# Ledger of designs, part 2: VH-VL binders against V-type ATP synthase subunit D (atpD)

Target 1, 210 residues: V-type ATP synthase subunit D (atpD), of Coprothermobacter proteolyticus (b5y8b7)
Amino acid sequence: MASTVSPNRMTLLALKRRYTISKRGLKLLKDKLEAMVKAFRDLYTEFDRERRYIEELMEAFVELLNQYESETSPAVRDRIRSMQLFQVEYELSTRMVFNIKVPFLDVSLKRMDIPDLYLQTGPAFYKALSVYEELLPHLLKLASLRNALHMMSVEIEKTRRRSNALEYNVVPELERTIKWVQQYLDEMERSQTVRIMKVKSMLEKERGNA

## First folded at step 5 (VH-VL; framework fv_anetumab)

Design p2 (from b4 with heavy chain H99D)
Fold by ESMFold2-Fast, scan of step 5:
Structure p2 (fold): chain C 210 residues (1-210), chain A 126 residues (1-126), chain B 111 residues (1-111)
Amino acid sequence: as target 1 above (210 residues)
Amino acid sequence: QVELVQSGAEVKKPGESLKISCKGSGYSFTSYWIGWVRQAPGKGLEWMGIIYPGDSDTRYSPSFQGQVTISADKSISTAYLQWSSLKASDTAMYYCARDTYTIYKDSSATFYFDYWGQGTLVTVSS
Amino acid sequence: DIALTQPASVSGSPGQSITISCTGTSSDVGGYNYVSWYQQHPGKAPKLMIYEVSNRPSGVSNRFSGSKSGNTASLTISGLQAEDEADYYCSSYAGSDNYVVFGGGTKLTVL
């Protein structure tokens, strides 16, 4: 430990109490770590499901975007690029997972009413808008889930560090200190017993020579 | 300003003990990990180990486990790298570096070295 | 013993772009977004150029960019300048028991 200890029975009892508390704390940290790892795996499964869904949407979106470019003149594409196609609203929320605050960003999209007369393009454009309207919220959800996984991995590593410090530093150090104090007390008791026996032997010897 | 200042160059003989230092300033010393990185003459960077000064949690590269001791004295904001018995193969430049990872739950977790000491050259020759 | 794979050398002319690769496994580069890149000039300490795959610290030119695909991370330097001539090292988190692993280093020569 950090402090020099006095080798007496009160100190030994205090060290034994600290040892019991530290071992109990280590078990609780290990149990917490196991629960956190399980929660991380569940969160990663959700992330992977979202990622696969987005990959499907992205593939559809790229195909529609290619068709749109084939059906739309450069001048019309320039016109569309300058237009506001959606009204976007963001909402920030915070979720608690094992004492960590995780920010989640949600988005709501509303398509603007754009008359067909102003857009000289084909059906692929409108299909692409529908896919984009679905894609963007899922992209932000994926980003929020990735951030949650990142923060969770940090907390897991922090908990592993605390668990390791207890298991490989604090608990072994307490064991060594307890052993040393116990050894010292045992040797003192042995020395006192030997001294008592020696005194008894001397008294017996004196009485024998009366 | 964040700064890591290392002790001066050392010239030692095989079998001698050595302890080199890395003093942090301009930040909360106990809130960041300190890593030690070795670079043999003309060779690349090699991670040796890392210590969290707040609770002395120390981790070693498998290659350096049992060969060196990493420690820290938070009262003087100084980390140490120590050898009990130097070998000629210990001749290298030794860098200390601050890991950006913090133990605070609202801090970003990263595993990279944002500030580096100037290096301590250790030469071990007969 | 556990080093990430980098090409030993790469070269380019001023104004060109070059890319340095860093290949690991799914337990380091592929498993985490904790890839960093360091620049080392002869006789100097390493300097952080990229962290968390693609982020630049304050003071690092936007000519430096990072990316990752699968188990391979890449450092790209655009508009190559004479002062970019240095050794470049990649690094990745490799789990709590092996914390940090470095690549073997790449010597960049500006022709």
Scores: ipSAE 0.000, ipTM 0.406, lowest interface PAE 17.0, mean pLDDT 82

Design p20 (from b4 with heavy chain A109Y)
Fold by ESMFold2-Fast, scan of step 5:
Formats: C-alpha cells, sequence, structure tokens
Structure p20 (fold): chain C 210 residues (1-210), chain A 126 residues (1-126), chain B 111 residues (1-111)
C-alpha cells in the first residue's frame, strides 16, 4: 500500500487533496442515501395509496361487468367484443430522481361514438366503460411507480456499497498512507537539520581550539 | 424535475449592499453543492465559489475571497450571494448552478455544473 | 486571469466538423480527467454539453464529443448545424486550492 507510493512532497499534496475530496464525497453519499431512503418511503406510500384505489375500482368494475352480462343478450355481447371501444394514446416521459432516469408511462383514452348500443344494452355497460377509463391510467401509474421503486432500491444499494467502500476502505487507507509519507518527510528534514547543527558545532569548536 | 430559480434583476449605486438568491427545487437541496458563476458584460464565465447547504461549508475562488459572502438557508432551499459594498466593476450576470460529484472506481471525484439558474443581472452605476 | 486558453472564435459551414481547444497546465487539464464543456446561447444560461472529458449528459447530441491529450482538451462538433452557433466554455477541476477554473470562451459562428 504505502510502500508502493513515492514519499515526496508532490505525492503528499496529491494524497491530501484526494483525502479531502473522499471525506467530502462520503458526507455527500451519506446525505444522498438518507434523502433517497426518505424519497423511497414517500414513493412507497404513494404506491400503496394507488394500489388501494385500484382495488376499489376493480371491485366496482367486476360488479358492473356481472350486471352487464345479466342485462345483455349473448348475441349483443359477441358483437360488442368485436368493436373498438376506445382510441388509446400512450405517452412515455422521464423523471429524474436523485440523478436516476425513471420512465413514467401515461395513457389517454377517447371513447368511440357508439350510440346504437345504448338501445341494446343497459346502463351497467356504460358505467363499466367509465370505470375502465379511470382504471387503465391508474394501472399504468402503479406499474410506473413499482418500476421507480425497483430502480431506486438498486441505486440505494449501489450508493450504500460505495459509501461503505469509502468509509471502511478508501478513507482509512489514505489516512495511513498520508501518515507514512508525512513521517518519512519529517524524519528526512530532521536528519538534515541535525547534520547541519553537527557541522556548525564542529567548526565552532575547531575555531576555538585553533 | 430539478430547477434553480434566481431572484430578479437589480440596479444599485456604488457603496450599496445587495443580496441575491437562488432557490432549488426537485431534488435534495442539502445533498448537493451550489456554485456561483459571474459573467461580466461581453466577457466569459468566472467561478466565484461553492457552498454545501447541509453544513454551510463554503469555498471561494481566490479572486473573490473577501469580496462576497455565499450563504444558504436549507429550511427554504435557498442559496445567497451578497456584497457589503458594491463597486461598478461588480456589474455582471450572476448564475447559480448545482455541482454534482461522480465517484470513480478509484474513488476520485469530478466537479461540474449539471443544472443552471436563469441568471440575475446586477447593474452598478452612477 | 483566465486560467484556461481557448481560441476567441471558430467558424464552420453546415455539415462540417469543427474542433475547439482548451489548454491548461499539469495542475488542471493535464492533471485530472475532470474537463467539462458548456454551451451558451445569447441571453441564456450555460448548458452542460460534456463532462469528465468525454461523457455526454442525456439529451446532448452524439455530434458533440470530447477528448484530451496532455494539457489540451478538445470539443469536436460534427455535422455542424445553425443551432450550434453559440459561445463554448471549457472548465477543469484545478485542485482543492482553486476547485474550478474556466476558459476564456470560444464564439462559434455557423456561416
Amino acid sequence: as target 1 above (210 residues)
Amino acid sequence: QVELVQSGAEVKKPGESLKISCKGSGYSFTSYWIGWVRQAPGKGLEWMGIIYPGDSDTRYSPSFQGQVTISADKSISTAYLQWSSLKASDTAMYYCARHTYTIYKDSSYTFYFDYWGQGTLVTVSS
Amino acid sequence: DIALTQPASVSGSPGQSITISCTGTSSDVGGYNYVSWYQQHPGKAPKLMIYEVSNRPSGVSNRFSGSKSGNTASLTISGLQAEDEADYYCSSYAGSDNYVVFGGGTKLTVL
């Protein structure tokens, strides 16, 4: 480690700079990790709230579908299955969360104009379409939130690993190396000073005895 | 979405004090450095200093040490640049920008500005 | 003092490639792989184009590339377009005593 480093002033300055940067980076990583964990918790709360709302919508949707089947003849149901009921547009956007690029998928639905069906089926069908119009965007939002949580969990683990490497490996190793280089340079300087002092003393003694 | 919003343009006389602001949103304000960069009319960019809002650790360019004060209020996610006594030579556009760090395999760091504020024009005349 | 040296101006025609140089010392450009490039259109804030010598942020065209040899970093713009007309600034990490230094800037004119 230390023995692979040249013990000179330029190396010492470079090591001290790296140490200062590494210590600051460790602080930044720890603060980033704390902030990411809080953001993850907040995002998970939003995910759970969304999931519960979807569960309510799904229960309503299933009940409406059962009513629709009871009110609609098999021939009309077969005809409806072959129809295009919605025009669908998907939009993919990217949100940055702590320097993580997270994709979010949005959908917009436009109901097709099918006025003759109102006479052949009951109101449960149109209520079911309305629930579906609300349900699909929320389902895609839930999927996007789940993906965001997964990506954040991966980045949290990477940040934790990097923080641990700095705290327990890099920073202690730099500290040990700096101490070794500093001690070597200090000793060399003290040795030079002692030699100068000895020569001065010998010259003064020789002048006095001459 | 990360955004830095700066205070509006200022017109001052020499000797007056001034404090301009830079508000961060869309990210953890205390986890990133904020830097200040000056651009005199028709001139290039000059780095003035940086602050880490989490503990108010502040570093200045040698050219600006003692000329300005950089501070931050983390409760409102706002960084500040202030002068006790303005000079005509302080006339410039002032930008705030977010510093980010990339940790390399060797644990070295880089310093660069990934997001910039729109700028605050400061005019000192008369 | 301007710490890093850039040419005051450079020009090219649409479809051409141009290169902007940024020269420093062994204590900044030569000593570290921490060179960034910024694009500034008149009346606008600078925009990060290149960081760490050769990396591009998301949303920056692959027509922009960076490199470094010794104490000189270079920004190359291929397939030059009218929208590329702007001022370009290099920046380097210059150690913990100075942190950040900028170049004097280069005005790119698309003829």
Scores: ipSAE 0.000, ipTM 0.405, lowest interface PAE 15.5, mean pLDDT 82

Design p21 (from b4 with heavy chain S108E)
Fold by ESMFold2-Fast, scan of step 5:
Structure p21 (fold): chain C 210 residues (1-210), chain A 126 residues (1-126), chain B 111 residues (1-111)
Amino acid sequence: as target 1 above (210 residues)
Amino acid sequence: QVELVQSGAEVKKPGESLKISCKGSGYSFTSYWIGWVRQAPGKGLEWMGIIYPGDSDTRYSPSFQGQVTISADKSISTAYLQWSSLKASDTAMYYCARHTYTIYKDSEATFYFDYWGQGTLVTVSS
Amino acid sequence: DIALTQPASVSGSPGQSITISCTGTSSDVGGYNYVSWYQQHPGKAPKLMIYEVSNRPSGVSNRFSGSKSGNTASLTISGLQAEDEADYYCSSYAGSDNYVVFGGGTKLTVL
């Protein structure tokens, strides 16, 4: 890529200042990118641990529901489906994950005080309610962590693109332009030196012959 | 022919001021840096500083920052090195030299002394 | 004593080869390819012999060559002649606040 630059000493100094600033900027972006990748890895580890715990809870939940179905009639199941079993409370908070504001939704479940619920549903369903009471907050936490990972991946990609643009486009173009300007100045100076030497030679020849 | 001609030898007393000169000829004076190099009797070379006469951009060695002043007058193609108050320890040979300014490999500036003046001997004694 | 490290003296016989070392740090000789060498005869101004580690100015004999390995630059003089007897100084770029740092100098004696 040709650079449209006026070749003079002042331009050379300006290009060198820009080169130094660009090199420092590249180092800062690379350091930031490395720190962001580490934060992403830590967050992904938390996400994976949460996902595995949810998988264990889901397995227990499904087993308890299967046991419940084998122990109850369709009429009893229909009645239970129409009940409100929980009071749900939500709290929205914001976490700062490596300079990114990430929304986190927390939920708290309180089981409704239903008379003779244990006797109406049996031990399997009652245990299933306890699992669900634990499961739902973890599902919402997983969703919040997934959103955080997505937001961080977008910022990592943006930072990576900026870093690559500096490293592979801007810095090399400045290097090429600086070299071109310096070569031009060197060639001009050689031409002036040759001209001065010729003038001196002519003057000495005229004086010597006279 | 590129030539740097320096002023004559100086004998001074401690506390006196002094200004020595270096006149360039045979090249574009405003297109090259002029450096000053000191050599104490029987000792090695010490870089003092450089000046670009085209815009008077001046850079000093940390050892000589605040100790001397480097200047240039482009109308007469002459660079100067001056002291406000000389010390006996300033006794030395002072050379002016022309610097080139090359950018390549890692895009870093490099300076080397391609032409030298004959030197100005400065003696400071009481 | 901030100077680059050179041996105080070196000697050789006519026709032999000698090498003068110039040792610095990773912030000068080791960090850049901007080493120059100067020859100084008694009572005279220095003369540029090598610039940018290994480049030779026009008019300098091809018997003079320069190289660098790690933090040490070397000036090699082949086919040694009586006229080579002089003091030799190395110089390096040492960053934007110290553009020129000289070595302590080496006295070459041709026996």
Scores: ipSAE 0.000, ipTM 0.404, lowest interface PAE 17.8, mean pLDDT 81

Design p22 (from b4 with heavy chain S108Y)
Fold by ESMFold2-Fast, scan of step 5:
Order: C-alpha cells, then sequence, then structure tokens
Structure p22 (fold): chain C 210 residues (1-210), chain A 126 residues (1-126), chain B 111 residues (1-111)
C-alpha cells in the first residue's frame, strides 16, 4: 500500500484489478518455468547422448593411435606431423531457446590428397584419420550444447526468483490488503445499518410516550 | 503469557550504526504484526512502522521512511529496528508492540497495540 | 504532520469523574471505529486501556470507559484514584497509508 491509499470502494476495485493481473502473471511465469525446465532436461539428454558417443569414438581413436605408433618409425611420424591432412571449414549459427540467443559451432572436414603411405605406415593411420573426421564435429557440438545448458540454467534461476517474489511477496500482500479493505467496508456498512435501526427503535419508543 | 522483551540501553555517537531487538514469546510470532513506537524525552508517542514476520511485509510512517530499517527473523521470534547512521535527534525511548491490524474477530477489524515491550533507551551524543 | 488533538492536562480529586477528549478528522477518528487509549506511568511502557472506541481488555477496571461523537473520542475515568495519575494517549486508524496516528497526550493529575 502507498502512503496516499485510503480504504474505499475505488481502492478495493483497483487492488482487485492488480491482484488479477498479478495472479495471471504468476501463472504465466510458472508455465514458462515448467517449459524451460522441460527444455533443459531434453537438452541435457541430447548432451549426455553426444557425450557417450564421443567416449566410444575417443576409445577407438586412442587404440588406433597406439597401433599407429607401434607400426610407424620415428622418421615417418615426424614427416606425417608436418603434413596438412585436412581442410577445415567452420560455420557459426544461433538458436533461440526461450529468448536466449545460443551460439552453435559446426565444422566440416575434407581429407587432403596425401602421398600413398601404405608401405611406410600401417592401416591404423588411415583408420585413425577416419575416426578423427567423425570425432571433431561431435566434440564441437558437445561444447555448444554445454554452453546452451549453462545459459539456460541462468535464465531458469532468474525466472524462478521472479516467480518466487510474485508468489511469496506481491500476491500475499495484495490478498491481505484486499481482505482488510473488504472487512473494513463490510463493517462500515453494518455500522450504518445498526445506527439506522437504533434511531428507528428510539423514535418508536418516543412515539409511545410523547 | 504473551511477552515482548527488548534489548538493553544503548549509548552511541552521531554517525554510528545501531540495531535493536524485540523478542516475542507466548504466542504465534508469525501471526501478528510488530510495531515500533518512538518517544523523545518529555514528548509523546510517534508510530514508526510495522512488520508482519510471517512474510516480512513492512510498512513505514512517512516521517521514518528511509531513516530506519525494520526487519524480523521468524526462526528466533525477533524483530529489529536499525539505523545506518545515527543523529542526535534519534535520542529517544523505543518501544516495540504487538499490533492487531491483521487480527479480525467476528465482524470487526482491530487496529491497536495490545502488548508492549519494556522499551530500549537510545542516547546519541558526542 | 497529522496528530490527534488532546488537552495538555486535566485534573481531578479522588472519587471524581474526569473526561479526556481526542479530536481528529473524518479521515481518522470520525471515519472509523478504531480508537484506542493508552495509559503511561512515568518510566514505564504504555498500557492498553480501551480499544475499538469503547471495549476494555481483560484486567482493565470498569471505571474506564470510552465513547465517540463525530470527530471526537472521549475517555472517561470514574471514581478517580491516586494510581490513575499518568499520561493518557489516544490513537486512531487513519487509512491504509496511516495505520496509526497518536494524540499529543494528556497529563492527568490527581489532587
Amino acid sequence: as target 1 above (210 residues)
Amino acid sequence: QVELVQSGAEVKKPGESLKISCKGSGYSFTSYWIGWVRQAPGKGLEWMGIIYPGDSDTRYSPSFQGQVTISADKSISTAYLQWSSLKASDTAMYYCARHTYTIYKDSYATFYFDYWGQGTLVTVSS
Amino acid sequence: DIALTQPASVSGSPGQSITISCTGTSSDVGGYNYVSWYQQHPGKAPKLMIYEVSNRPSGVSNRFSGSKSGNTASLTISGLQAEDEADYYCSSYAGSDNYVVFGGGTKLTVL
């Protein structure tokens, strides 16, 4: 209540309007929060699925890398480290999730034409290149998903705090004020009725004597 | 038995901060408003503000808005009155009292102080 | 700067009746049935004597009574006793922006 507010019918109507608007706002915020939490869970499921797939690819890659080192002389390994094996192209895009602009980084890999090394190293080298071609795009997708989850967690907490302030402070204050104003007005109306009836009774008694 | 017990007397210098307390017992602390009333030496009673401890809803007298902060800790049934920077003009007896503005019996709203604390004397001088 | 108007002092003899007035406006005393009266002995906290114009709390003597006419509330003390010597304050609800407004206080002297 503001310092200029007085308990009357106009104030009651204004408070009831504010209450209705606040209740609608609370419902919308709660609905939004529920939808955001569901979207977060869906995104986390995608993140976990991507993480598991990357774990499988990484295990395969490490095994192939160990095989390659065992089959390839130090001189040949030094030569291969100096080569450009892939042409890499990056694409930045953005996704909107509950009014949050989330960056996603996509990558495409194209294997370069390299001299035939089959006689200088084993099949493990070429298998490792194939796994790397698949692994790198998924690693960048995982990073983008992790960032999206973080940004969503911040917005969920912000929305939760706003919802709590409305539910536990604003709406109860309006309810208490409305109840008080209504009870006051009801009592004033009752007091007026009692006063009228007392005057009536006094006049009836006086009419019997005078 | 309903009791309001206030903190002890304070002697402070201008510019110092201060927080005084009022502990309620013998009733549901979160179901009644607590008001603060000031009485300058040799002067009358001045209402400062009220707080509903159940949700920390606080209302200030226009004369005391921005001058003091009223708060409550419902876990220990205690209300507080706080100054960030005291002035010599803050020298007064400060009472807490249980206020019935939210207590409705039958068809009537009630707006009065039914139980009072013993008072906290605050003296602000150099 | 809204204060209810009370006389600064009133006096009486033991056994006498005295009345203390409390005058406000139609926005406080005149507009509501929420007038209370408090008794304060020197060095003590105020004590509720009357609430809602004319009601007495448990433990308050029947010698104390309250009434209201228009914008003026009155506290009447009958059978005046030495222990009634105190300061008396009226208070009224003054609307949702002014929950409590006190009178200036009246010093009662028992001669």
Scores: ipSAE 0.000, ipTM 0.394, lowest interface PAE 20.5, mean pLDDT 82

Design p23 (from b4 with heavy chain T102E)
Fold by ESMFold2-Fast, scan of step 5:
Structure p23 (fold): chain C 210 residues (1-210), chain A 126 residues (1-126), chain B 111 residues (1-111)
Amino acid sequence: as target 1 above (210 residues)
Amino acid sequence: QVELVQSGAEVKKPGESLKISCKGSGYSFTSYWIGWVRQAPGKGLEWMGIIYPGDSDTRYSPSFQGQVTISADKSISTAYLQWSSLKASDTAMYYCARHTYEIYKDSSATFYFDYWGQGTLVTVSS
Amino acid sequence: DIALTQPASVSGSPGQSITISCTGTSSDVGGYNYVSWYQQHPGKAPKLMIYEVSNRPSGVSNRFSGSKSGNTASLTISGLQAEDEADYYCSSYAGSDNYVVFGGGTKLTVL
């Protein structure tokens, strides 16, 4: 078994200490990876739930927009397009997920004071405004969750690579090196025992001939 | 070498309880999901559920929610599928399979069964 | 309940090419790149042939290829051999409500 280390008892003890530290590090990385994968699953479940809800809201919104267009003249639609219907307030927050700072963007909408357009637009316009007020915050939440999933996936990949390097490269290499050094020391001990016995045998024969 | 070994064939009567097993070896048992897939005689594959042995997170198919219990004992690298009361309609081949969950390509997780057990035939008849 | 639609059977002669389709919705096959294909010989456990739409595991012949367009995934087997005669199942991730859904299966007969 080829090795680049000096085979002696001091080296063996150092390798065994390094092996113990590496195995402890591997366990901690595996525990961290398992916890991160669970957090990723929970976050992905939230993302998928949010995506489905947005799909339902979008279908409702499109239907209401079609009703609005059928109930209004082009002139009324042009006028509404030039109006400021909402005041938007953004809040950026940071969530910690396994020492990862994940940005989340929240939005709150406040309907502006607008003229009463009910006779010109019908109920579909106001229903569409209500759906939009719900839709926009969920769209931003979906974007934030998507970004969080991306950041988590990068960290999981890095942790998995480090864990795999320890499990499949570093720890096995230490095991092979320890075995090689141990075998070398065992062989040296056997050789010394044989040498001692040979000297003893030679001395006994010489003494017998005297 | 990755291997999933399932318990032997079972013959039961309706109303009896049953617990079948799937033992994983050659890999980190707590790092992969184990799924259960049913195949009725002459029929196709039906996904029943999956469990993550590391934290016992369990997901069931809507068709099997409340009808079976999936569990795992990570100390002996074994997953279980259990019925409290068997029905004749439970007669089927039951497979366990390792479900991958890894980050790949564009940072997306992936979902597929890479290794399968040999199957456990369960026959429920009176 | 069958979530993904596959043809019940398909047939070909040795040396020919055949394609098996797997049609779902935008919430499964169309929404994700997590389509896998499994081969099952009579009396045996299924074997993974394709994962993530088009990837082959080690030991699977390059005669097997996968693709996806919209809501339909396809498994193509070129240079058909007698050993390819089996049942083929597609599978997809379908969201957190249905983590895994299978197709109904396609029986391939090599005449």
Scores: ipSAE 0.000, ipTM 0.424, lowest interface PAE 15.2, mean pLDDT 82

Design p24 (from b4 with heavy chain T102E T110K)
Fold by ESMFold2-Fast, scan of step 5:
Structure p24 (fold): chain C 210 residues (1-210), chain A 126 residues (1-126), chain B 111 residues (1-111)
Amino acid sequence: as target 1 above (210 residues)
Amino acid sequence: QVELVQSGAEVKKPGESLKISCKGSGYSFTSYWIGWVRQAPGKGLEWMGIIYPGDSDTRYSPSFQGQVTISADKSISTAYLQWSSLKASDTAMYYCARHTYEIYKDSSAKFYFDYWGQGTLVTVSS
Amino acid sequence: DIALTQPASVSGSPGQSITISCTGTSSDVGGYNYVSWYQQHPGKAPKLMIYEVSNRPSGVSNRFSGSKSGNTASLTISGLQAEDEADYYCSSYAGSDNYVVFGGGTKLTVL
């Protein structure tokens, strides 16, 4: 069923007020979409910067691992694989970005108290540990940023669909209704003018005959 | 002029399926959210979920996720709340309500239920 | 799950003022200006009385006012009348995951 309205001046005023409010709301919603898209671009720039840094660290890490393998006997490598080299501390936080609840994971590593292995392996092992304790937190941060970007893209699409519904359903419906009510009132005014002219004509004829 | 009309009272047995309705009129149905709110006998209001009929975007309260299905048919301006298998604990009054949920770039928003249906009483007993 | 804290009951005499509190956290009432209040008479659907903390819909008496301080929102009813006797519920935005949370409700008795 289509909405129905009383074609009177009070209704026309109410519809015009609602139209103005809806148009203002649509503009603000479109402004919000633009702000979300800008925030998405800024976040993507941060993601890309973080990704490039991780690529540099990863290259260094792989080279150090290759050197470690060449300097360390298989027996010592097997022993090291069974060791607890790091204690992991994590902190999960939630950020609100344009009403999107986004989880962010911060991780820090602390080296365990491990016996000196300098006589059993080379310095590349300790350099690799240093790179790893920097790399892992950045890698998890990159994953959090990627997740945030995905969630933002979904919400941007949904908000765009809502904006379109308002622009193409609510606002046009109000425009059509306002036009119909205005036309009805205009016709009533024209009918009154014609009626008044006819009465005037009749009165003039009566005066002419008197 | 805005009106939400809900389906009539239901009496069911545990394990039965049920689908209740909420028909909107007097506004653009696809441009507003429809929420479902439950009220157990003698208890307060509990939000169950919300649907945007324009694109069927549906969001549930964590308490009701998986327990009910919310849907809408925009061709007849009607929203639905459905159970696949009723429990005695589902005995309650169920309200639908039109919801504004517009978020603006300054982080301001319209966020409230402005029009409510009359309610559908669902009784589940053996 | 989340529920906002309201007193179970409040009472007043005709012509007096009463205030109903609604306490949440910084993730709902304290974090946003999206608090609404609903009046429910026995056997009837809720009616919107206040939205966005302090705004009144058309047709709601100026005797009803809303405010917020920190994590607590308040509904104040001045010049109490017998017809004000009802249950009052607060509601707030509670983040993108939970969206809507309601208070436990307050029964207002006009003595």
Scores: ipSAE 0.000, ipTM 0.418, lowest interface PAE 15.8, mean pLDDT 82

Design p25 (from b4 with heavy chain T100D T102V)
Fold by ESMFold2-Fast, scan of step 5:
Structure p25 (fold): chain C 210 residues (1-210), chain A 126 residues (1-126), chain B 111 residues (1-111)
Amino acid sequence: as target 1 above (210 residues)
Amino acid sequence: QVELVQSGAEVKKPGESLKISCKGSGYSFTSYWIGWVRQAPGKGLEWMGIIYPGDSDTRYSPSFQGQVTISADKSISTAYLQWSSLKASDTAMYYCARHDYVIYKDSSATFYFDYWGQGTLVTVSS
Amino acid sequence: DIALTQPASVSGSPGQSITISCTGTSSDVGGYNYVSWYQQHPGKAPKLMIYEVSNRPSGVSNRFSGSKSGNTASLTISGLQAEDEADYYCSSYAGSDNYVVFGGGTKLTVL
């Protein structure tokens, strides 16, 4: 880096200005990174809460499905599989996280009225439908949260790389170059002072008492 | 049911080390932050810091950074507050508390304590 | 240092309503809807009464309500009862440098 610059006062001033700008930029990126990491932790907490709830619902759902299968004939199960049990509606929304648009998908389920369904199925089937009606929206919310976490992790990593480049490469390089230029200018000033003193000494010597 | 149980009262001399505990039960310990709040005798509440037990991410109040260490052991659902060298000014009631988070459109998060431990009284005297 | 300003004490008679104020800045109370209120009886741990300005946890009486206007949040207790005598603390989110800032506390006396 030292070999790529001309060591003079103008260069020194330009390097000091760039150093100040780089230090301010590093502070801003560090502040942003810290805030982004906190937001990521908050989002992960929401994700983990949803994941745990879904795991509990899923265990209940599987148990109810097993009971349903043991209580119904294959013919009844075949007919139910061909039925449309729910109407599904979707809604897309976005959250703004540090100037990134994070899409969220919401779903609403409406149970269809089916004649004689309750006469052909046991309590386990009805309970399973209730669990499914609750489970599906949470599954889509979990997927949206996972996508948000992924998008945030990518942006955090980009910001971290930029911050690291400034902190460990750019700022130290500027510091070393500034020190080199300053030392060079100091040496040139000392050399000029020595030369002036030598000329003064020679002049006094040649003039003697005159 | 959610419960936070703290270790018993401590009486120490200045310069001694101390580690107090807060055990969570009835919920997913790694899914919630645990905070520590100090209350000096006859004084108000002071936030000291928080920890996310899932990865031990900690944040300290500027007033307590470097004065205490907050840690957690997720295998036993326990958070800790530790002093390497106690001072008489550390005499206080120390509470642990759980909090929940919600993220809104502005990326801001709520921070409040929904469940509190019973408190650990720490007395430091010479 | 305490960033949020509360009156040191308030008083009321049984059956009346009282209001406790909590004043901060645009960087805490004014900037966010993250004000919470805690009740502390002598010798007991604090109990969450209000969160996110106006929400009540399950098990908290509907006599307790919260509101906010500008940089000032308020806790209102209606139908005041003897058991409401306690210290009340407000708290706000104040950014990533300080997630929790408490008020100085208000002693409520039921006369």
Scores: ipSAE 0.000, ipTM 0.407, lowest interface PAE 17.8, mean pLDDT 81

Design p27 (from b4 with heavy chain S28T S31K)
Fold by ESMFold2-Fast, scan of step 5:
Structure p27 (fold): chain C 210 residues (1-210), chain A 126 residues (1-126), chain B 111 residues (1-111)
Amino acid sequence: as target 1 above (210 residues)
Amino acid sequence: QVELVQSGAEVKKPGESLKISCKGSGYTFTKYWIGWVRQAPGKGLEWMGIIYPGDSDTRYSPSFQGQVTISADKSISTAYLQWSSLKASDTAMYYCARHTYTIYKDSSATFYFDYWGQGTLVTVSS
Amino acid sequence: DIALTQPASVSGSPGQSITISCTGTSSDVGGYNYVSWYQQHPGKAPKLMIYEVSNRPSGVSNRFSGSKSGNTASLTISGLQAEDEADYYCSSYAGSDNYVVFGGGTKLTVL
């Protein structure tokens, strides 16, 4: 370990400087990790609210589709499947969370004019179209939130691994190396002091006594 | 002018006591340390210890502490190396040497052996 | 316990240069300027050749020089002569109670 470095004053100062920088970096990464986890929880809460609302809309939509199917012939349903029922507009936006660019896809639906179907399709069809107009934008929002959570989980894991490497590998290694170099220098200083004291004692004997 | 003169060769049996001498002349004996150095037959030099004759302050190599006694008599400018009970392994040439000092402007100091005695051969055999 | 590392032997021819190394640690050779070198001829006492890494006492030939790089001190002998054939020992302060620690010694052979 420590035996690979040159044990001198300049090396000790360099190691101590690196230790201070690494400790500061560790604190900043831990602070960032805590903030990211909080943001993840907030985003997950938004995701869960959106999911529950969509579940309610889906139940209504399925029930209306079943009623529509029972009120219409296969020929009418085949005709409707070939029609363009909506005009779709897309808007791509970006939400920033801890320097992560999270894409959000928004969609708006405009119902096309369908004047000759009421007597053949009944009110369930038009109610289903209304639910679909509300459902599709929320489904895309849910997908965008799910993607955002995934991207944040990856960045959290990356930050956690970086933090752990500093805390459990880099910082302890620097501490051990600094201790070894410092012990070596302390021993050298002590050895030199003992040598000087012995030589001075011998010189005092030679000079002081007649 | 400075010289160290050692006592003559000794032949002893194991268990016997022995005291060899080193007489300094040409300088103030009480102002310099005297060291003892051993050399076994065909082997290298081994430092044994030093003594300051002015007050008999004695310092031994860790390898020889308790094995021998170093002493000095300042009235006759003579240092001694003695054994209470000789062993066959004590067979060697024994040198005395004067310890020299150098002091530098930065107050650092050093030492070395500047004058050596001719040596005393001690043979211990049954 | 501690000891300084020297090659067991070195050799050279007259007129050549040779270098003897003395390797320790940052706590002895590397940490201080208290390296000395001693020359020992067979059957003789050691003689101080170099003190405090590179200083030469009076009476020692200027062919002998000392240096240090990191944890290794070196004794260099230029213009080798037959009389340089000897054992050479380095020494350093090594802290606490070890005022003097010698190297294992290097035997110089002049061919």
Scores: ipSAE 0.000, ipTM 0.381, lowest interface PAE 26.8, mean pLDDT 80

